VHH binders against p49116. Designs and how they scored, part 96

Target 1, 238 residues: p49116
Amino acid sequence: EGPLLSDTHVTFKLTMPSPMPEYLNVHYICESASRLLFLSMHWARSIPAFQALGQDCNTSLVRACWNELFTLGLAQCAQVMSLSTILAAIVNHLQNSIQEDKLSGDRIKQVMEHIWKLQEFCNSMAKLDIDGYEYAYLKAIVLFSPDHPGLTSTSQIEKFQEKAQMELQDYVQKTYSEDTYRLARILVRLPALRLMSSNITEELFFTGLIGNVSIDSIIPYILKMETAEYNGQITGAS
Short names: E, the ipSAE of ESMFold2; O, the ipSAE of OpenDDE; V2, 0.75 times the mean of E and O plus 0.25 times the DockQ between their complexes.

## First folded at step 6 (VHH)

Design t41 (framework vhh_7n9e_1; at its last look DockQ between E and O 0.01; V2 from the best seeds 0.00; counts 0 for: pae O 8.8 > 2, placed apart)
Fold by ESMFold2, look of step 6:
Structure t41 (fold): chain B 238 residues (1-238), chain A 120 residues (1-120)
Amino acid sequence: as target 1 above (238 residues)
Amino acid sequence: DVQLVESGGGLVQAGGSLRLSCAASGFTFSNYGMYWGRQAPGKGREWVSGISWSGGYTAYASSVKGRFTISRDNAKNTLYLQMNNLKPEDTALYYCARPGYGSSDEFDSWGQGTQVTVSS
């Protein structure tokens, strides 16, 4: 009945593992990415509209969009994560693998193109100086996407997406009333998220996951995770 | 409990300058874009200028572009409006605002305003 989101959903604070190692390694990257993934999933779970769709729909929806949500999180937290440093290290490692002839040329090209697309997306968001309110609503638009295969309740999901779009539009219009191009500039960035490969994202950021399982398979467990257990995993101290 | 308190208004001759300040509290200032509006007697509020969370993106009403500069200091939770080459038509009560969540501007958070009067 009221607004789709509130101040609690605009807050999005990522805490990085400490200390940062002298040389980036797969375990540090995977821990950092896992913290972002958990933060993103629990952010989605906290939204009343999301809760209203029911657990099976919640799982289906997050499975369909987790990579897009994660990519928005990367852009929002790029400075905190030192994302440009992480991506540069990965590129250097891939160049060494080419010189040692350890990977197929097609796979390396595919991975490099994904990295370039990710970097361009993050750069475009930084140029627009996207704020926490705008990121929260962009995440909501991505989360409530009714056109993913296999979803139930697609009419309700579409209504929530339309509400997110309208509330974002109102925010942008109120803040920048005579600058009628900002919303369009923001929204034209979203299709790039559908071009991001979840398999390559897993390879880049989640290679250190125990059992080498797909993110798709663990989403139901993340969504059911109790707050105390979640805090223990994301902080590592308790 | 959003609180916005404007200051820095006053009486100034045409061609003069003023700097307005807006002290913000009760919310995480750096999560939001902010804007200045103004209201002349008997008129509705008019949008003047908007600024993104870090200050890296700004926009201005055509009537003030080139004369007014919006800025912010997130460490001090303060929004600013530098007004140069003031004209009598700039006379108004100036408000800073944080946009609300709903589609109605009734949900926007507004300050009390600071009066700017520009004499010919």
Scores: ipSAE 0.495, ipTM 0.819, lowest interface PAE 2.4, mean pLDDT 85
Fold by OpenDDE, look of step 6:
Structure t41 (fold): chain B 238 residues (1-238), chain A 120 residues (1-120)
Amino acid sequence: as target 1 above (238 residues)
Amino acid sequence: DVQLVESGGGLVQAGGSLRLSCAASGFTFSNYGMYWGRQAPGKGREWVSGISWSGGYTAYASSVKGRFTISRDNAKNTLYLQMNNLKPEDTALYYCARPGYGSSDEFDSWGQGTQVTVSS
């Protein structure tokens, strides 16, 4: 069989919402995040192996790993998104909530730590200077993770993950032959993704748009959306 | 083909009000943030106001902030600019513009404009 990923899967271009505000508000942040989420999910569905798993398995798989995919997307699109500015804005909004005594001390700590972990992860990926191919394969490895609870076709998922790993290895060996430990340095970053809470991510990036609607609940709709629909609209989130 | 058609301009006295409209066609209007710009005599084009696709975010140039209000009706494919407390320095050709995605250009489409003249 052919490769898991093709050159078409390397392209990952995020279009930011317009206009860009002088001061980032919750709406802009949520819209930006939504576009990234849609792009990430539509990237996944563009993979033939992903489609081969069937709709139910596909949906379950994305539900399990959307936060990790989203986070990798944040890292990859950090410059285009001005992620540092977005995160600073989120912190500012959080501070306002703190002043209003809407959050417990423990919750504040949890949210702040999550933001720091996110910043650290993105910075670490930038320092490694991860390229588009490497991001594509890393996303594939994360996507085809067989160890999530409740998944069907775990053997097939595992095979796809192995294929992604092998292709990444081949790419790194070919492209970065002088750096014998690059593959290891890249892969060792993946565990950090599992330390991040999907709930906190959802609260930070999506609450302003979807309100009480969960990302989990809208994933099936996102996967069925036309690619052009998320350029300005959020379908299924009301 | 993308089309933007501005209307609502005219002659008004200082302190007066105008409401501009921009009718959009040839693209999914609700997928795009939209802008108002203007070009005064002897000056270059300048950004006036912008609105997000949903209307949830609006932005204004400092020179018009507090006086102008941008809005949109996605069901009608129409962009609006309410201009209050107009000043002679607001005299310009006003045009609506669509942002360019993936282009180095700020806008990829704009209308012919509608003339606004404010007399002292």
Scores: ipSAE 0.007, ipTM 0.271, lowest interface PAE 8.8, mean pLDDT 88
ESMFold2 (binder alone), look of step 6: mean pLDDT 82; pTM 0.824

Design t42 (framework vhh_7n9e_1; at its last look DockQ between E and O 0.01; V2 from the best seeds 0.00; counts 0 for: placed apart)
Fold by OpenDDE, look of step 6:
Structure t42 (fold): chain B 238 residues (1-238), chain A 120 residues (1-120)
Amino acid sequence: as target 1 above (238 residues)
Amino acid sequence: DVQLVESGGGLVQAGGSLRLSCAASGFTFSNYGMYWGRQAPGKGREWVSGISWSGGYTAYASSVKGRFTISRDNAKNTLYLQMNNLKPEDTALYYCARPGYGSSDEFDHWGQGTQVTVSS
């Protein structure tokens, strides 16, 4: 069989809402996050192996790993989206909530720890100077994780994950031949993704619209959306 | 100039349905999330529903969840609100609004509104 990923899967271009203000409100944050989410899911959908699993399996797979994919996307797009500014804004909004006594002490701690974990993860990825190919393969490894509960076709998913791993290994050996431990350093970052709460991520990034919406509930819709519609909307001028 | 024009309001009996529209002009509609809000007589403005730029992400106030559906047609620069199982407490002037991205402009534009009256 051919490679799991092609050069087309390496491209991961996020377009931010425009114009970007000095102080970001929850609407900007939510829209930015929404775009990243869509980009991530449509990226997954563009992989032939993903398509081969079937709609039900595809949906279940994305439901299981969307937070990890989203987080990798944040890391990858950190510069373009000014992630540090976004996170600072989130913290600022959180501080306002704290002052208004809307959150319990325990909840505040949980949310702050999550933000810190997210920052550390993104910083660690930046320090490693992860390139577009490596991100693509890492996302594939995360996507094709067979260890999530309730998945069907786990054997096939495992094969795809292995293929992603092998291709990453080959790429790293070829591109970074003098760094014999780069692959290990990269892969060892993946467990950090599993420590992050999807619920907290959802709360931090996707509460710009009124009310609480489950990302889980919208995933099927996103996966069915035409890519052309997404691309046209993202590239539009303000 | 940015313009938002609401339509589709009217008088309806409890349990009935209405579909509101908001025609947008003067800006790239597809780059913005959009919101519906309402204001009942003697009450403050209440936000009802929101939708992301693509329509893939929607949210609702608890009071309307399960009854109202927000949607959009970016090709037509139009925002919609399907309102089913309407209740007398839904009586209000309904507005569409464009969000600002900065803290000083939570909503930088809104329409004149369309009146929805639900009789018991």
Scores: ipSAE 0.476, ipTM 0.793, lowest interface PAE 1.2, mean pLDDT 90
Fold by ESMFold2, look of step 6:
Structure t42 (fold): chain B 238 residues (1-238), chain A 120 residues (1-120)
Amino acid sequence: as target 1 above (238 residues)
Amino acid sequence: DVQLVESGGGLVQAGGSLRLSCAASGFTFSNYGMYWGRQAPGKGREWVSGISWSGGYTAYASSVKGRFTISRDNAKNTLYLQMNNLKPEDTALYYCARPGYGSSDEFDHWGQGTQVTVSS
């Protein structure tokens, strides 16, 4: 009853570590990515429909889609993050690793292909000039996907996804009434998200995490964080 | 909470030009696409033009394409409609809008409107 999201869910403000270092390093990249991950998880947690599904379902959903949410976040925050500069630094590091014989050619090809796919996705979203409302509902469609293995409450999840789809459709139709193709152009971008590798995303953005823990293992803890602790992670404060 | 205030309407001769403004407050303007609509006396509301958050994507009703230009200035939280080569058929109350959540346009956020009258 009532809309799936509100104005508070449309707001998605990423705060970067400051000051930006003269030379990008793994610490800065990992901190920036961690802030985006925490912002994305907090965003999902704040949705009443998500809260209604219960803790086990919440953890399962986020484990299934965190990389898709993260990738949408990268596209949405690409300018704030200076994502093109971050990706260039990563590419330079990979090329140095080839020169020093530190990585296999097969692995380098996989990682470079992933970077290229990420760049193409971000470019396609920028071309469509996707706004905060549209991003919020795209994230909701991705979050409430009922077809992931191991989910319970799939009927209710499907209903929430359908609601997200309808509310996105309504917004696009109201804003651009005689542009009959905008919704289709937006939705055709989503399948590429399922092809993004969570393992490569971890390698690109999260290699600075102490203990070599996977994002899957920390998701339950991020979802349980108190507001004060969460705000500290997002802002970089103590 | 959301406030939209239109200005710049008036009486203009056919073939003339007019520039409408819409001052937005009470929400993060740059998170949303916006649109202009109009309502002639005794008629339903008609969508006129829409614009994406940065202004990089625009759309127009076939009745105004080529004559009207929508734009926005996110630093000033202001939406604009430049109307050229005005016709008597353009006479209407013009309003700016942000789409609301859900299917019903009853919950869209509307301004009070600014009257545009085009004499022959």
Scores: ipSAE 0.628, ipTM 0.867, lowest interface PAE 1.5, mean pLDDT 87
ESMFold2 (binder alone), look of step 6: mean pLDDT 83; pTM 0.835

Design t43 (framework vhh_7n9e_1; at its last look DockQ between E and O 0.01; V2 from the best seeds 0.00; counts 0 for: pae O 12.0 > 2, placed apart)
Fold by ESMFold2, look of step 6:
Structure t43 (fold): chain B 238 residues (1-238), chain A 120 residues (1-120)
Amino acid sequence: as target 1 above (238 residues)
Amino acid sequence: DVQLVESGGGLVQAGGSLRLSCAASGFTFSNYGMYWGRQAPGKGREWVSGISGSGGYTAYASSVKGRFTISRDNAKNTLYLQMNNLKPEDTALYYCARPGYGSSDEFDYWGQGTQVTVSS
């Protein structure tokens, strides 16, 4: 009946492919994003409350929220990833695609709006100086969302989300006893995650991963992976 | 084993300055916000100041705002409290803390404290 998370769930160490190339390429971006994705899914799998919901519910939750977890991971690891440099390189690549007439004008607008939204989200999280503890609980809040279609165990999921919200509140109030608005400032950032398109995230970050297969289609297989296989994907050691 | 060890306390005259240090070990220091508290003789614990994991956000109790500055060096796993223009009312045992995973501060991690005494 203890806390929803522990120090092991606050740990979120992303290791990047080395060295970072002078000219970013699709392989480096896709490898970096793949490591973050597997780290994020390993994080979710390790939560006892998540494990208690059962395999079918787990798959449904992760399918519904993987892009939100990934986007929180991008914000948390933005410095380690040099995310601003990655996004700048992607923008330059889009300009080249315009010159070569490879993308429709409507698609380019959609992708640029998504990049802008992602930049603004990451900047807002950095401005608030969200720490690892706070990120872990924000991820838990988005993971245990009871409002996704087709979920079973909605009542239990709702209780886990409430517990995550309460434990985040306790942390913020203890650390900043006379700042009564920090929790509200943090929580109002979460709706922006629902504006992030999983389709565009796949295009931006996963172009070379599994050809054109969608991430949500492979999630059951990722969740069934052995821990050693996860560690290889997270670190690039295999 | 989470361990927090304060140092830098002592006796100082009113108007003086003192810098407290808190050495942290047993956890990834930069992942967590930290705070300083104090306990004067015969009084309960008082929150003094808090700081975010990277050090970019700080907050202060009204009683110390403008006189105290919290900071951290994540490369050295050390939390600091610079105390300027000290007053006799600042006399207390000062402790650093990391919030725990529960609503009661009894689950927080804190050090033994370092005594600060401000003479008139």
Scores: ipSAE 0.676, ipTM 0.885, lowest interface PAE 1.5, mean pLDDT 87
Fold by OpenDDE, look of step 6:
Structure t43 (fold): chain B 238 residues (1-238), chain A 120 residues (1-120)
Amino acid sequence: as target 1 above (238 residues)
Amino acid sequence: DVQLVESGGGLVQAGGSLRLSCAASGFTFSNYGMYWGRQAPGKGREWVSGISGSGGYTAYASSVKGRFTISRDNAKNTLYLQMNNLKPEDTALYYCARPGYGSSDEFDYWGQGTQVTVSS
């Protein structure tokens, strides 16, 4: 009955591919995104409570929330990733597709709006100056969400989420005692994550890497992957 | 048409040095990160070194780190690889490569390569 998270869970260091091209190609974007995805999932894996749910349940949980975890990771690692540059590159690639009439007007709008929402979310998080502990707890709250369809052990998941919330509250109260509404300001950002399409995220960041393979299908593999396996190379790239 | 032409290879004794060059044409050279790869007989291609478009970022394979130096002259559209303290295991055909934008391949353009042979 110890804490849900420890100081070891606060560390979230993303290593970017090197060297960085002046013009970001699809490969670089996908490589960067895949590293973040793997880091996010392995972070979840490192939580004892996550393991306690069992392989089937925890896999289902990650399948349900990977987009939200990934997005929080983007926000947290935005500077290291040069996220603005990556997004600009994605837009440029998209524009090429538009010029070739490969996308409908509605699809273009949908994708652009998604990019804007992502930018806004990341900017809002930066403005709030969210620290590593807060990100860790927010990710935990998102991870242990019992309201996804098809989950088992929802009561236990809910308990873990409550624990994450309580620990976050305690941390914020202790660390930011002068800001009585900080917790509320942080938590009200979480709904924005649910407005983002996992399909669009997958298309924007991962299509060049996995092709027709879905993130959903590779999640079990990622969860079993050793850290050394993805640090040196991306899965699917020879 | 995109062209990459390597030069500077040859036979050298262990401990010796070579400087490879890659002349690029057919694209805006400074917009692209560039890479050196190599392929030994009977082996697959392996990554050796990379450099960003501006030259601000460089990377090296563990096997060549500290011995090889990648650089570029964007005014001359030329990529370089300074190879010092060469070892017999460095023997390979060395390629200049440009990253692609496609989903299938890491690199979309390769030169014909220049042969480097290091004798013991």
Scores: ipSAE 0.000, ipTM 0.249, lowest interface PAE 12.0, mean pLDDT 87
ESMFold2 (binder alone), look of step 6: mean pLDDT 86; pTM 0.861

Design t44 (framework vhh_7n9e_1; at its last look DockQ between E and O 0.01; V2 from the best seeds 0.00; counts 0 for: pae O 10.6 > 2, placed apart)
Fold by ESMFold2, look of step 6:
Structure t44 (fold): chain B 238 residues (1-238), chain A 120 residues (1-120)
Amino acid sequence: as target 1 above (238 residues)
Amino acid sequence: DVQLVESGGGLVQAGGSLRLSCAASGFTFSNYGMYWGRQAPGKGREWVSGISSSGGYTAYASSVKGRFTISRDNAKNTLYLQMNNLKPEDTALYYCARPGYGSSDEFDYWGQGTQVTVSS
């Protein structure tokens, strides 16, 4: 049976497109986000517990939680990605669209609230100095969430989530034995991930490459990729 | 192949200072939190201090808070423990550790330790 994750799952190295342009553009943002998405999907697929659930369950589970995994990836890689600069560029683009009367007030409010929530989440995670071990287990907790509608094998998924929680608890307790509040401070950040809209994430990070294709539609293809193809997408996606 | 090698222990008078070092290899040091523990003769292991992966979050046992400072240099893969105002009850074998996968500290990765002896 053994631990849910291993040291190979703790490593999470994002390689940015090169060279970084003097001014950020839609192509750079979309390629960077695509690399993170593929890295996150490869990470999930490599987990033995995930593999044990079977292909249909895997697809359903990732469809339900991909945005949460992606958001955790953004927080973990925020420095490498220069995420604050990317979000500032997106805000400036939105302001141009307002100036041209191209967006409704309701849509603008929705998008700006999402950007603010994303910035706040990433800042809170940096403030806690979440490490690679902790991120790996937080990702496992959101991946093995049994409460999404339409899932099969929810009892097994719940068991895996409980195991992820226990192993995270063990790590925090061993590392910070007399700091009894760290685990709670970490876990109270997770509900914010459910407030993130996958549709808005797609509009912010992915529309420049694919246009109208939703991430939900391509997840089965991503999960079926050969390992060599994954590695190409992580380091060279357009 | 995780390896942790402690150094810097020795004999010191009460009220004195020592700085312990822990050289880490076989894993990506900057991805993990680390801790120091100690074991006095005839006693069980005692957690002393923990530190987050970047060094920005630290915690201390109440018995050492204000006297000991944990730090790390991720460029050198090295963990440190600065011990000031040492007391005879600080006499112990000091070891650095990375938490392992399991509920017991027997699953943790730790070195052989470095002896600290504080004379009265």
Scores: ipSAE 0.516, ipTM 0.829, lowest interface PAE 2.5, mean pLDDT 87
Fold by OpenDDE, look of step 6:
Structure t44 (fold): chain B 238 residues (1-238), chain A 120 residues (1-120)
Amino acid sequence: as target 1 above (238 residues)
Amino acid sequence: DVQLVESGGGLVQAGGSLRLSCAASGFTFSNYGMYWGRQAPGKGREWVSGISSSGGYTAYASSVKGRFTISRDNAKNTLYLQMNNLKPEDTALYYCARPGYGSSDEFDYWGQGTQVTVSS
């Protein structure tokens, strides 16, 4: 019927915690990440097609792709977040754990590689100079992925994904008419998102606030909360 | 409209104490970190202290660290600055300020300020 996304879905403004501490501690990192996560999920729920899937289906969908959405959000908000500084702080915290011999060599490698992949992805997106519309459509394509296990209404999800892809194509053709292969260049970045571990992301960005609570378990709550509620603190972490 | 109204300033002797208050309105106070700034005679505005939205983070300028304490009551939409062991160099107009998001300036909104004068 109508377009999948409207101009209202292009706006993606992250409000960072303030003030920024002299030393980025775990709490600041987790709070920043939480705000991004909530913003990403609230963005998703603002899409009429997302609501049309029903609560069970759309919750399952977000559970399946939250890490990818979050990562795209990191890339999109990298400057506002001072992502490089945050990642450096995370590495420093990790180094402390390493010195205390709390992590195996294999785990250290795994975590470091994840951080590197994240940095590379964000840098690649910055290099491509992805704009707000393109990010919106890329997030939609990621959101409406029918290939996750356990999803219902996969046919409808696929249709929404196709619609997102078509709208992105039209936008790129119209806006970047001189760059014939831009669409291909930006779409080819999406597979990198699937290589990133949601568990490692959760450990790096969220463990300080949510403790033993998983992102998976709080997703239904996040999808139901009002936008103003996440700007304070995450509930249930105690 | 965003409004910040400072109070609690006055004249105090060196070594004395004051407690400043800032009443906030026109925005969701609990969603924002808040700052205290000051401007001394002949000097520019300087950052004094900041507190996160939830109060979990506090920061202080080196010149006031250990003497000043920032706090907030989100239920009352009020920011506080407890100033102890005041010094003549603390004499300034003190501003309550909301941070600027997306702005090059540290302060987005600020009140008219409250005058603090510390006599030697």
Scores: ipSAE 0.006, ipTM 0.246, lowest interface PAE 10.6, mean pLDDT 87
ESMFold2 (binder alone), look of step 6: mean pLDDT 86; pTM 0.864

Design t45 (framework vhh_7n9e_1; at its last look DockQ between E and O 0.01; V2 from the best seeds 0.00; counts 0 for: pae O 7.0 > 2, placed apart)
Fold by OpenDDE, look of step 6:
Structure t45 (fold): chain B 238 residues (1-238), chain A 120 residues (1-120)
Amino acid sequence: as target 1 above (238 residues)
Amino acid sequence: DVQLVESGGGLVQAGGSLRLSCAASGFTFSNYGMYWGRQAPGKGREWVSGISGSGGYTAYASSVKGRFTISRDNAKNTLYLQMNNLKPEDTALYYCARPGYGSSDEFDSWGQGTQVTVSS
């Protein structure tokens, strides 16, 4: 069999809304996050092995790991997104307007900790200087995780994950031959993704755009949509 | 109260064009992604197209890609669907929808729909 990923799967280009406003409103944040989410899911969809699992299974996979994929995408696109600025804006909005009536002291702490974890993760990935190939394989490893509850075809999923791991190993050995432990350093970052709450991520990035809808609910719809079109224009104020 | 009112449907020959409109009220329109769906007789609801709150992102079902164009005017609180090169299989009741909760309820708000009929 051929490789799990091809060079076409390495490309992961996020187009941000333009121009960037002086003040990052909820609308801009949600728009940016939406583009990343769709890009991530359509990336997954472009993998032949993903299609081979069938619609029900691959949908279940994305439902299980969308937050992890999204987070990896944030890390990969952090510079283009100006993620630090976005996160700062999110914090500001949370304090001033977003779900203010629902936020207890404990909830605020929880949300802030989540933001900090996200920042730390992205910073750690930047520090490791993860390249496009490595991100592609890491996303594949996360995508083809057989340990989520309720999955079918777990043996096949595991096989795909192993293939992703092997290809990553080969790539790292070839590209970074002088760094014997690079693979280990990269893989050890993956557990951090599982500690992040999908609910909090959803609240922070998507509430303004999709309202009272869950990402889980719209995933099948997103997966059925064709490639996203970006006009880069933000019309209307939040 | 949230209100969505679709218009622009009708009878058209295959290969023809229609432009649907959806007037929104009762909420901050620009803060919500909006979607077009359709339901053919005897079939379930099908997603057609989606657009982000700002209009900067659009997506289409495979069946309508290249033929349909979704857009919005937030100043007018209006969602649009330009439908070109219409086919008989496009015949359906078209709904404007705001995203909703749950797998069984994909919309939290939708209009009464506008009927599109494409003749051979």
Scores: ipSAE 0.016, ipTM 0.277, lowest interface PAE 7.0, mean pLDDT 87
Fold by ESMFold2, look of step 6:
Structure t45 (fold): chain B 238 residues (1-238), chain A 120 residues (1-120)
Amino acid sequence: as target 1 above (238 residues)
Amino acid sequence: DVQLVESGGGLVQAGGSLRLSCAASGFTFSNYGMYWGRQAPGKGREWVSGISGSGGYTAYASSVKGRFTISRDNAKNTLYLQMNNLKPEDTALYYCARPGYGSSDEFDSWGQGTQVTVSS
């Protein structure tokens, strides 16, 4: 009945590990990325519409879209994170992996293409000057995607996505009444998110995780965490 | 609660200039786009200009484009409207607004407005 989101969901404050080291390392990059991931999961779990779908549906949705939410978070927080500096450090670490004979030429090409796509996406979002309200609703549109295989409650998920689209449309039309194309310009950026590879995102940002456990395999545990545990993970203390 | 307070209105002759201010409080100002609207006596509300949360994107009604400039100072939580080359048809109550959540403007937050009167 009421709005899909509130002022609480528009707030999205990422706190970086402090101080930033003179030379970025794998630990700093992984902690920064982990904070963003847990902030994004906390954000999703706090939405009443998401809560209404139940644990199994929640797990399926987040497994399908966590990389898209993470990528939107990177774009939204690119300035706070100094993302350009982080990506430069990642490229340097990739060069070390080549020298140590750890990666094939095909894999290097795949990873560098992914970095370029990520940079292009972030630049396009900055060009549009997407604000906090718009990012929150774009994340909701991505989260409530009914077309992923294996989902249950697809009709209800589609209803929530349509509500997110309608409320974003209302905001854009009210703010920019005589610019009828802004919503379309924003929405045409979203398909690029489906082309982002989860396993390459893990390699770029989560190399320092314990073992080789993939992010999608731990999603059920992340979603079940108590609030105090989330706070520890968001600040990097746990 | 969201509060918006306009100031800077007054009486001015045609061709003159005024600068309106809108002081915002009760929300994280930089997360939201804002707009100016106006209402002439006996007429409905008219959208005048909008601005993105960071201030990097602006839009204007065709009736004011080239004469009015919207801006914001996020450090001061203040929205501005510089109005140049004013015309008698610009006479109205001017208000600032933050778009609300939902499908109707009944959820928008509006200020009380500041009167601008342009004599010919």
Scores: ipSAE 0.633, ipTM 0.870, lowest interface PAE 1.8, mean pLDDT 87
ESMFold2 (binder alone), look of step 6: mean pLDDT 82; pTM 0.821

